# Miniprotein binders against q5jf28: the designs that were tried, part 34

Target 1, 318 residues: q5jf28
Amino acid sequence: MERERLIKTVEAILRGAGYRVARLDLKGSCFDLVASRLFLLLFIKATVNIDTITEEQAEDLKRLAKFFKASPLIVGLRSKSGELEEGVVYERFGIYALRPETLYDALLNNELPAVFAERGGLYVRINGELLRELREKHGYSVNELAQLLGVSRKSLLNYERGEQAVSLDVAIQLEEIFDEALAEPIDILRAKVEADLNVKPETPLEREVFERLKKLGLGLVKVKKAPFNAISTEDDIRLLTGIDERKTRSTIKRAEMVAEVGRIVNSGGVFILEKTKAEVVSEVPLIPKESLEEVKDADELIELIDKLKKEIKEKLFS
Key: E = the ipSAE of ESMFold2; O = the ipSAE of OpenDDE; V2 = 0.75 times the mean of E and O plus 0.25 times the DockQ between their complexes.

## First folded at step 13 (miniprotein)

Design r1 (at its last look DockQ between E and O 0.72; V2 from the best seeds 0.77)
Fold by OpenDDE base, look of step 13:
Structure r1 (fold): chain B 318 residues (1-318), chain A 119 residues (1-119)
Amino acid sequence: as target 1 above (318 residues)
Amino acid sequence: DPRELLSQAITLMHEAVRLLQEALRLAQEGRPEEAAELLEEAADLMTEALHIVQRAIETGSDDRRLKFAIMLMRLAILIAREAMELAKEGDVEEALELVDLALDLLEWAYEMIQEALES
């Protein structure tokens, strides 16, 4: 399977589930798809081999997810260890990774996976309180049930406390003994991730622009592996911010992607350039950095952006 | 015979591909209502093909490719129906994008079923 077919499959799963989807054609991006439905927002990296994601990409993906209160996901087919199994959650750099089928079941069948892979084994989390109640109800001592399962007394007590995941084989045995579901589903759609939002600018121009945007009252979240360089934010204002030295074909393509992403994440877009004439690409203004000296605060910056959009629209229809 | 079932599914899928391509053409020509009718017919054919492939699996074909193809077919049906509704609403641009997506999914499912049939 080619990467393109994988992305299209993931797109179709999201669309079929009623998500609004933006697809990115950006090499090295930390995400290939962003999707929104109601209160769910997903940033998805699609890769045939999930071990190809870099730590830098994963950190940016988690950063975006944390900032937008979204869930990050890796969708793939394989790892360095072989094919991924359906219904199994894997993890790379604190991000859930799964097959397209597992995402399909979660989104279209409302079936969340319960099995996860760790250290070359398959495990589940079980409701430990329910396990204890069932054990007591059926008249098993801790020792008797532990012996029946082939586990230590200590392990069974850790299961009942929810302190230890259960091997898939032991979980199946427990469900067979008690004729009751014990496995806790993994909410891959509401994954909580930690990320450092305080990343420094990489270039002199980024430093200059960040300092100016901070003077306007904007908070900045640097992102390295996206069509934008930062997210600029103040209260309800969110701007996907590109920073380039000059207008290039890459700038145009990134601005188009910023427009698409912006629609999904309910955010505006702007590109700030070292040298350019003010113009608009796909409703995303390209402004010279000097324009930031003409505005006093974030609201005036938004007004400038809106004015530029209007002026270009009027020129196209005049 | 699973092979006979898969061959029947392939025939239906081929006709569904033809209908999706014709729907795409009609929509591009500014005939979205006629495109929507073909999208509905394509969705019905894909649904029939899906049931046939499911039966082939039940008869003892445990090919992972067929299971994946079923997913692709289900997605293609959903996407084609969404495209149909968009076309009826006059959102021709988005409808075209979805028809293209449905085609890609269905063609891939077709390839997978064909490979399974030849194995």
Scores: ipSAE 0.774, ipTM 0.908, lowest interface PAE 0.6, mean pLDDT 92
Fold by ESMFold2, look of step 13:
Structure r1 (fold): chain B 318 residues (1-318), chain A 119 residues (1-119)
Amino acid sequence: as target 1 above (318 residues)
Amino acid sequence: DPRELLSQAITLMHEAVRLLQEALRLAQEGRPEEAAELLEEAADLMTEALHIVQRAIETGSDDRRLKFAIMLMRLAILIAREAMELAKEGDVEEALELVDLALDLLEWAYEMIQEALES
C-alpha cells in the first residue's frame, strides 16, 4: 500500500516533468517505472525501504540501464538506519537512491542534489581548484584555513586537489567563509554504472531459444527480474524477448508490460513459447519456437513480427 | 493559528476529493465536458488548500509531513489539470487514469496533514 503510493508519486513526478512513463505491476521486478524525455531515459525501482532491493534486482537494473544508456535510480523513503533525508543521495549496489522529494526537486525545480551519504556521515564534493583560488584571494595560508575548518593541513590539500570530499559541516563552513558556491551537484539523471551483460540462460528452453536467436544473428542480453527474459539485438533491432513453456495468464500480463516498456525504450517485443498458435497480445506477438526456423535472419524475424501485428490490426478494423 | 489553517485546508481538500470522484463518474458515463468542469473546480480548490498549508508552514509549523503533503498537492493539481485538458479533447480513458492518480496523491496528502494535526 505504501509502496504503491510511492510508485504513483514517482509516476506523477515524471509526468509533471514531461516524461513519457510506463509503470509496471510485477512483483520482484528490477524496476517499477521507465521514463523518457528528450535524450534522458530513466529506469526506476521504487522501494519504501531501500535496503530491500536484492542483488539480482540491482544487477538487472544496471544491465538495463547500461544497455539502453539510461540512468538507474532507486526511490525510497527509508533505510535500515531510519528515514532518508531530503536532498541526500544514498547508494546501494552502485545505484543512486533518494527520496521522492529529491527527485521532484531535480526534475521540476532543476535543483540537483549535492549531498551524499557515506560511512561516517554526509559529504559533498567540491570544486577544489575554486577553493584554492578563493583561499588565496582571501589571504589564507593552507594552515590558516585548515585551522578555521578544524581539519588537518593534509585534508585541506586533498580538498584542493579534488582527491577527497568534505564533510557537510565543512562544506557549510566554506560557504560561510567565502560566500561562494563550491558544491558539485550529483547528476542523478546521467549516472554511469558498471554491469556484466553476459548472463547465462536459466532454463533448457531459454538455452534452446537463445541458440536459435543467435543463429539468426541476434545478440542477447539476459535479465532475470523483468517481464521479459532477454533483449534480442542486432544493429538497430531491439526486441524485449519473453520465453514461456505455454501461454498463461502470467504470459499475457508480461506481454502487456513488454508492450508498455517497449513504447518508452523504442523497442519491439516478442514472446517465444514451447507450444502455441501464433497470436498477438497488446501488440506483442506470441509465436511457437518453431517459427524461428521459418526465418533466416534478424530482419526476417522483424518482418514476421510486423506481419502478425498487422494481421491482428486488420481483423480489428474489418 | 497554524492548526486552524490546516483544518481549513482539510475541509477544502475533502471537497476536492468529492469533485474528483464525481468527475470520474461523469467521464465514465460519457459526459467528459461536464467532467472537465468539475476537474477545473477541483484543481482550484486544491490550489486554495495548497496556499493555506503554505501559510501554516510559514507561521511556524515546520513539519516534514506538511512539506511532503505540499509536494503531493502540487502534483495532484498538475495531474488534475492534465486530466481536464484530456477530457476536453475527448481522450476519456487517459483522463480517467489521471483522475485516479490525482485522487491517490490527494488522499495521501490529506493523511499527512491529518497526522500533523493530531501531533
Scores: ipSAE 0.813, ipTM 0.925, lowest interface PAE 0.6, mean pLDDT 90
ESMFold2 (binder alone), look of step 13: mean pLDDT 86; pTM 0.853

Design r2 (at its last look DockQ between E and O 0.62; V2 from the best seeds 0.73)
Fold by OpenDDE base, look of step 13:
Structure r2 (fold): chain B 318 residues (1-318), chain A 119 residues (1-119)
Amino acid sequence: as target 1 above (318 residues)
Amino acid sequence: DPRELLSQAITLMHEAVRLLQEALRLAQEGRPEEAAELLEEAADLMTEALHIVQRAIETGSDDRRLKFAIMLMRLAILIAREAMELAKEGDVEYALELVDLALDLLEWAYEMIQEALES
């Protein structure tokens, strides 16, 4: 399977599940799809081999997910160790990775995976309290059940405390002994990730723009591997912010992508250029950096953006 | 015979592809209602094909390609039905995008089933 087919499959799964989807065709981006439905927001990196994601991409993906209160996902087919299994959750850089089929089951069948891969084995988290209750109900001592499972007394006590994951084989044995589901599902749609939001600007122009936006009251989250350079935020204001020296074909394409992403994540877009005339591309204003000196605060910046959008719309219909 | 079943499914899928292509054409020509009718018919044919492929698997074909093809077919059906509703609502642009996606999925499923037949 090629990358394009994988992306189309993931897109189809998301659309089929009733998500609004934006697809990005950006080389080196930390995500290829963003999708929203009700209270769920997903940033998805689609890659045939999940081991091709870089740490930098993963950190940006986690950063976006944390900022937008979204779940990051990697969707792929294989790793360095072989094919990915269906119904199994893998992990790269603290991001869940899974096959398209596993995503399908989660989104369309409402079946969350319970099995995860760690250190070359398959494991399950068990409801430890339920395990203890079942053990006691069936009259097994800790020693008797541990011996029956081929595990140590200490391991069984750790399972009952929820402090240790159980091997898939032991989990299957437990479910067979008690005739009850013990496996805890992995909520891949609501993954909690940690990320550093305090990344510094990389270029002199980014530094200048960041300093000015901060003077306007905006908080800034730098993103490296996206069609935008930062997210600018104040209260309810969220701007996907591109920063370029000059308008290029890349600027236009990135602005188009920012418009699409913005619709999914309920955020505006703006590109701040060192040298440009004010214009709008796909409802995303391209403004000269000097325009930031004309506004006093974030609200006036939004007003400027809205004014530019309106003026161009009026010129297109006049 | 699983091979006979898969061959039947392929025939239905081919007709569904034709209908999706014609729906796309009609929608582009500003005939979204007629496009919607063909999308419904295509979804029905794909559903029949899906059931046939499922039966082929139940008869002892454990080919992973067929399982994946089933997923693609299910997705194509869902997307085609969504496109049908959008076309009826007059959102022709988005309907066209969905029809194109459904075509891609169905063609891929077709390829996978063909490969399974040849193996």
Scores: ipSAE 0.750, ipTM 0.896, lowest interface PAE 0.6, mean pLDDT 92
Fold by ESMFold2, look of step 13:
Structure r2 (fold): chain B 318 residues (1-318), chain A 119 residues (1-119)
Amino acid sequence: as target 1 above (318 residues)
Amino acid sequence: DPRELLSQAITLMHEAVRLLQEALRLAQEGRPEEAAELLEEAADLMTEALHIVQRAIETGSDDRRLKFAIMLMRLAILIAREAMELAKEGDVEYALELVDLALDLLEWAYEMIQEALES
């Protein structure tokens, strides 16, 4: 119940900041929310305990973020070591994690966090060039300032070169000594992540479908922990692509989620099934795999998708 | 007297919950303009409660649960006002979803304030 409350709180923060939001209800998904505003796009996993995110979920979250040029985020309340602190950025699997209050401040108050957690405590990256200028203006040698701060000369040189973050205590001392803002904010809204986009199909059906889509000129980015199996892409074409043996209630729910996600990420959706009659669920076609052999390229696939959507609308009003 | 202020805020929040629940009922019964009136009143009560909680913080110990509750209350007010506009426009299904969201946010805020009051 606490996780559901957290997801709803994050949704409210995003809506309050003017984001268009899609919320998922899918067990084990790599994200719970996707949101967009102007050119900003966020994929968010909400977890009460941030240490419960799995490696597979984190890698898929990073794959989606990399492909869509989005910022991935984990929003949570606790870790295995205790409560998360407001205004502090944590990291799991290369993804920033933070409390909802920290997200609220960033989006509704335009106050990005600057403190991050790492082994050994809390740290801040600082403007090293400004530090050097302030030190020289105040007449300190590197050794004199290092001694005042209780750090080595090597560390102080690294701070000035921008090669090392300072402890929070040192950051506070520096601001007391120089009465200047030295902290560099962490841009959680435009985080860049590394991900391997070359993931192999999980089943023989997926392999068959991927090969046919490739023959149509589409590239594939496979994901494991989402309501879709892959993103099919060529130039400006983007399809959140689901693959199933047959239509089930799970298939229908996933198609509904794909429709909502697609609205946010400006992408179409399609489900390709081993066995089915062509139909449309929430603007997402469900088609038999044989339909891929009836089109010549990606453009014709899009035309088929659009035609099916129009035929369903006409039947509803006829 | 921060404990008395928090108790006053809780009383206003109870009334706001009642108004949100009644607005839900009216919207479900196809009476969205009446639902919108109650949503506006609920938002006003939540705003008053919010200011009382802020005053309690200014006169007492800074409790992180109260800051969290203030965030939830600000969000609930925004969501309730959006629901009000949707109800006026006749988009009942979406308005109902937003009222449910506002209720959930307000309930969590209430629990945080209660916990702070009991500590």
Scores: ipSAE 0.774, ipTM 0.908, lowest interface PAE 0.7, mean pLDDT 90
ESMFold2 (binder alone), look of step 13: mean pLDDT 85; pTM 0.838

Design t1 (at its last look DockQ between E and O 0.92; V2 from the best seeds 0.86)
Fold by OpenDDE base, look of step 13:
Structure t1 (fold): chain B 318 residues (1-318), chain A 120 residues (1-120)
Amino acid sequence: as target 1 above (318 residues)
Amino acid sequence: DPELREARDLLSQAIELMHEAVRLLQEALETGDPELLEEALDLMTEALHIVQEAIELAQSTGSDDRAIRRLKFAIMLMRLAILIAREAMETGDPELVDLALDLLEWAYEMIQEALEILSK
């Protein structure tokens, strides 16, 4: 119940901010929402407790974010240490984590958070150049200001260099002394993450399909915790690629999700099965793996996909 | 504390308005009547204003932070419910009505919990 409400709340925040949103009902997925507005793309994992995200989910979430030039986010209410604070950015596995209120303020009020949690304390990044200018303008030596703040000379010099984050208490004192905002906002909407895109296929069928798709000129990014198994790419071609042995109810549901995600990330979808008749589910073709032997390149594969979509549409309206 | 008493009275009023708004959204979801959505929006907007006033009063009295946090969260949910319900009126999408309803119901629960805390 609480998780569902959280997802709905995050969906509402995104919609209210004018994002196009796709919601996933997939247990164990690395994301629950994908949202797009203008040049911003977000992959969001919604979890009541942010410490429940697995490293594998986090790596896939970062992988998706890196590939699509998106920002990954975790939205939650609590951690192992207690409730999350509003306006505070947390981190799990190199992914920003925050409360719904913090996301609301960022998206609807255009107010980015400046406070982050580290090692059980609250910190901010300060504009070090501005701090130095203000210190000099007010006639404080490094020693005088450091003493006034209760910090070491070395710490103050590190603040002025932007090399060290400042405790929230010291940041508040600085802003009070100078009557000027010094805290740098955290751009949670444009988070840069590192991820390994070179993940190997896990099954013999995935390996076979990957080798076939590579022969067609497609690059492949394996994803483990998504409704698709990989992203296939060549130049402007992007295919959310599902791989299954046979058509199941899970295949259908994942194909539907792939269609929805595909609309948000401007990508097609395809499912490649070991054994199936060619069919289309929510505009996502299910094709037998043998169909990959009938095409010469990625363009011919797209043509095959488009042809299948058209033939099904004509049968539904005839 | 007279201010705390006033805050509790305001929250009680907001709860009543929200209960009626929930009813109207439920009926709108069943009937598709946009007039019910409009009426629900008016009630939600009024309730939002009342809850905002109640928070200010509760804060001035040094009331339990747990209640204040719940009320702030409820305000966010109410604002979202209003936004989504407006979009529902424009699009006629019943899924948006359902979403607004779910948000408002959660806000309702948060306000009730806050009122219980403030009444101890």
Scores: ipSAE 0.830, ipTM 0.933, lowest interface PAE 0.6, mean pLDDT 93
Fold by ESMFold2, look of step 13:
Structure t1 (fold): chain B 318 residues (1-318), chain A 120 residues (1-120)
Amino acid sequence: as target 1 above (318 residues)
Amino acid sequence: DPELREARDLLSQAIELMHEAVRLLQEALETGDPELLEEALDLMTEALHIVQEAIELAQSTGSDDRAIRRLKFAIMLMRLAILIAREAMETGDPELVDLALDLLEWAYEMIQEALEILSK
């Protein structure tokens, strides 16, 4: 019950900061929320213990973030080592992890965190050029300032060159000595990640559908831990693409989630099923895989989707 | 310590106000009555200020960091609940009332846990 409360808290933070938000109810998903405001797009995995996130989930989260040019985030309360500290940025699998209070401060108080956790303790990146400037202005040699701080001469040179972060204790000492802010914030809202987009189909049906979509000229980015199986893409076309054997309650719930996610990331959605009547759930078409044989390219697939939605709407009207 | 006793009394007072706010939100959800939602918002705001005062008193006594941390987390949840309740009033969305209620219930539990810690 604590995880559900965490997800709701993150949703409230995002809404309070003016984000459009989609919240998922899908256990095992690589993200629980996706949110946008102006030029910012966030994919967020909420988990009470940040060490329970699997590598598979983290890689899919990074794939989505890379594809959509979004910032991935993990929001949690604890690690295997104990409680997370507010105002501190942690890292798992190359993804920033932080407490909801830290997210609240960033979004509602415009106070980005500056402290990050690393092996050996808490650290801060500082403005090295300003540090050098202040040291020289105050008449300190490199050796003199290093001695005051209790660090090596080499470390101080690395700080000034921007090549090494300082411990939190050193950051505090520097601000006391120079009476000036030196800490550089961590831009958790525009984090860049790298991900391997080459993922194999999980089932024979997925393989069959992917092959047909490729024949239509669509590229595919496969994900394993989301309400959809892949993102189908060609030029400006983007489809959150689900694949199932047949329509079930689970299929309908996933289509509804795809519709909501699609609104946030400005993408269409489609489910391709082994066996179904053509229909539409929350503006997401569910079509039989044979429909892919009726079109010649990605543009015709979009036209088929639009035609099908119009025809079903007219049927319900009559 | 008189200041610690005062902080505990304030937290008990905040708990009573929050219990009433939760009751009003539940009734607002069931009835659709916007006046109940407005009254709940007033009680939440009053409780928020009382918790802030209690934190200041508890900090002056060197109180357990675990209690202070819980109270600060509760304040964040209460601020969010107020924001969400206002959105619920503006939009008429009952799901937002449910969200505000869930935030308040967690905040209530955090305050209760802090009070227990401070009562040792």
Scores: ipSAE 0.837, ipTM 0.930, lowest interface PAE 0.5, mean pLDDT 90
ESMFold2 (binder alone), look of step 13: mean pLDDT 86; pTM 0.849

Design t2 (at its last look DockQ between E and O 0.85; V2 from the best seeds 0.84)
Fold by ESMFold2, look of step 13:
Structure t2 (fold): chain B 318 residues (1-318), chain A 120 residues (1-120)
Amino acid sequence: as target 1 above (318 residues)
Amino acid sequence: DPELREARDELSQAITLMHEAVRKLQEALRTGDSSLLEEAADKMTEALHIVQRAIEEAQSTGSDDRAIRRLKFAIMLMRLAILIAREAMETGDPELVDLALILLEWAYEMIQEALEILSK
């Protein structure tokens, strides 16, 4: 119940900030929400305890974010060490983690966080060049300012060179001394992450389907923890691609999620099944793998997808 | 402490308004009556201002940070609930009414917990 409330709160924050939002209900997924506004795209994993995200989930979240040029985020309330603090950015697997209040402030109040948690406490990165300029303007030597702050001269030099973050206490003291904004905000809305996009197929069916899609000229980005198995791509084509043995209730539910995600990330969707008759679920075609042998390239696959969607739409309104 | 007593009295008043707002949203969800959404938003707005004053008074007494954090979280939830309730009025979307209710119920619980903490 607390996790449901958290997901709904994040959804409300995104809606309040003018984002289009898709919310997923998929156990084990690497994200719970995807949202877009103008040129911003966010993939969000909402978890009450941020330490429950697995490495596989985190790597897939980063893969989706990297591919779609989106910012991945973890939103939570606590860690194994206790409650998360508002206005503080944590990090898990290279992904920023933060409280819903921190997201609210960033999106609805235009107040990006600047404080981050590391081993040893809370820290702030500062504009080192501005610090040096302010120190000189106010007539402090490096040693004099270091003594005033209670830090070593070496540390102060590192701050000015941008080589070391300051403790939160030092950041507060600097603001008091200079009455000037020195903190560098953390760009949680445009976080860029690194991810290995070369992931192996999980099943023989996936391997078979991936090989045929590659022969059609499509590149593939495999994911393990999403409602789809891969993203199929060539030039301007992007397909959220699911793969199953046959149509089940799970297949239908995932196709519905693929449709919703596709609307947010402006991508098509398709499910390729070992055994099925061609049909459409929520604007996502389900096609047998043999249909891949009936098309010659990515453009013909898109034509097949569009044709199926049109035919089903006509039947619904005939 | 007169400031702490005033903060507790204000939170009790806010709890009453929030309870009324929760009831209005529950009825709106059951009946589809959009006027109840406006009434709930008005009561939430009034309660929100009272909670803001209570936070200021509690902070002036050096009150428990646990209570203050809960009240600030509740304010965020109340602001979101008001925004969502207004969107629900404009769109007629019952899922937005349900969303507003979930946010408001959580805010209500946070205010109650804060009051308990401040009452010792």
Scores: ipSAE 0.844, ipTM 0.934, lowest interface PAE 0.5, mean pLDDT 91
Fold by OpenDDE base, look of step 13:
Structure t2 (fold): chain B 318 residues (1-318), chain A 120 residues (1-120)
Amino acid sequence: as target 1 above (318 residues)
Amino acid sequence: DPELREARDELSQAITLMHEAVRKLQEALRTGDSSLLEEAADKMTEALHIVQRAIEEAQSTGSDDRAIRRLKFAIMLMRLAILIAREAMETGDPELVDLALILLEWAYEMIQEALEILSK
């Protein structure tokens, strides 16, 4: 119940901010929501306790974010140490984690958080150049200001260079001394993440399909914790690619999710099965793996997908 | 503390308004009557303003931060519920009405918990 409410709250925040949102009902997925507005794309994992995200989920979430040039986010209420604070950015596996209120302020009030949690303390990054200018303008030496703040000369010099984060208490003191905002906002909507895109297929069928798709000129990004198994890419072509042995209820649900996600991330969807008749589920073709032998390149694969979509539309309206 | 008593009375009033809004949203889901969404949004807006005052009063008395945090969270939920209810009026999407209802019910729970904390 609490998780569902959290997901719905995050959905409401995104909708209220004018994002197009797709929600996933997939247990163990690395994201629960994907949202797009203009040039911003967000992959969001919603979890009551942010420490429940696995490293595998985090890596997949970062992988998706990197590939789609999106920002990954974890939205939660608490951690192992207690409740999360509003306006504070946390981090798990290199992904920003925040409360719904912090996301609300960022999206609806255009107020980005400046405070981050590290090693059990609260910190901010400050504009070091501005700090230096203000220090000089007010006639403080480095030693005088450092003494006033209760910090070392070296620490103050590191602050002025932007090389060291400032404790929240020291940041507040600086802002009080100079009557000026020094804290740099954390752009949670444009988080830069690193991820390995070179993940190997896990099953023999995935390996076979990956080899076939590679022969068609497609690059492949394996994803483990999503409704699809990979993203297939060539230039402007992006296909959310599911791979299953046979059509199951899970296949259908995943295809529906792929259709929804695909609309948000401006990508097509396809499921490649070891055994199936060609069909379409929610505008996502299910094709037998043998169909990959009938096409020469990625363009012909897209043509096949489009043809299948059209034929089914014609049958539904005839 | 008179201000703390006032805050509790205001929260109790907000709870009543929220309960009326919940009923209107439930009836809108049942009947499809979009006018009930507007009435619910108005009730939620009134409740929102009351909760805001209660926060200010509770803060002035140095009340438990746990109560204040819950009330702030409730305000966010109420704002979202109002936005979503208005969107539901435009689209006629019952899923949005359900979403607004869930948000409002959670806000209600948060206010109840805050009131319990402030009553100790």
Scores: ipSAE 0.841, ipTM 0.938, lowest interface PAE 0.6, mean pLDDT 93
ESMFold2 (binder alone), look of step 13: mean pLDDT 83; pTM 0.816

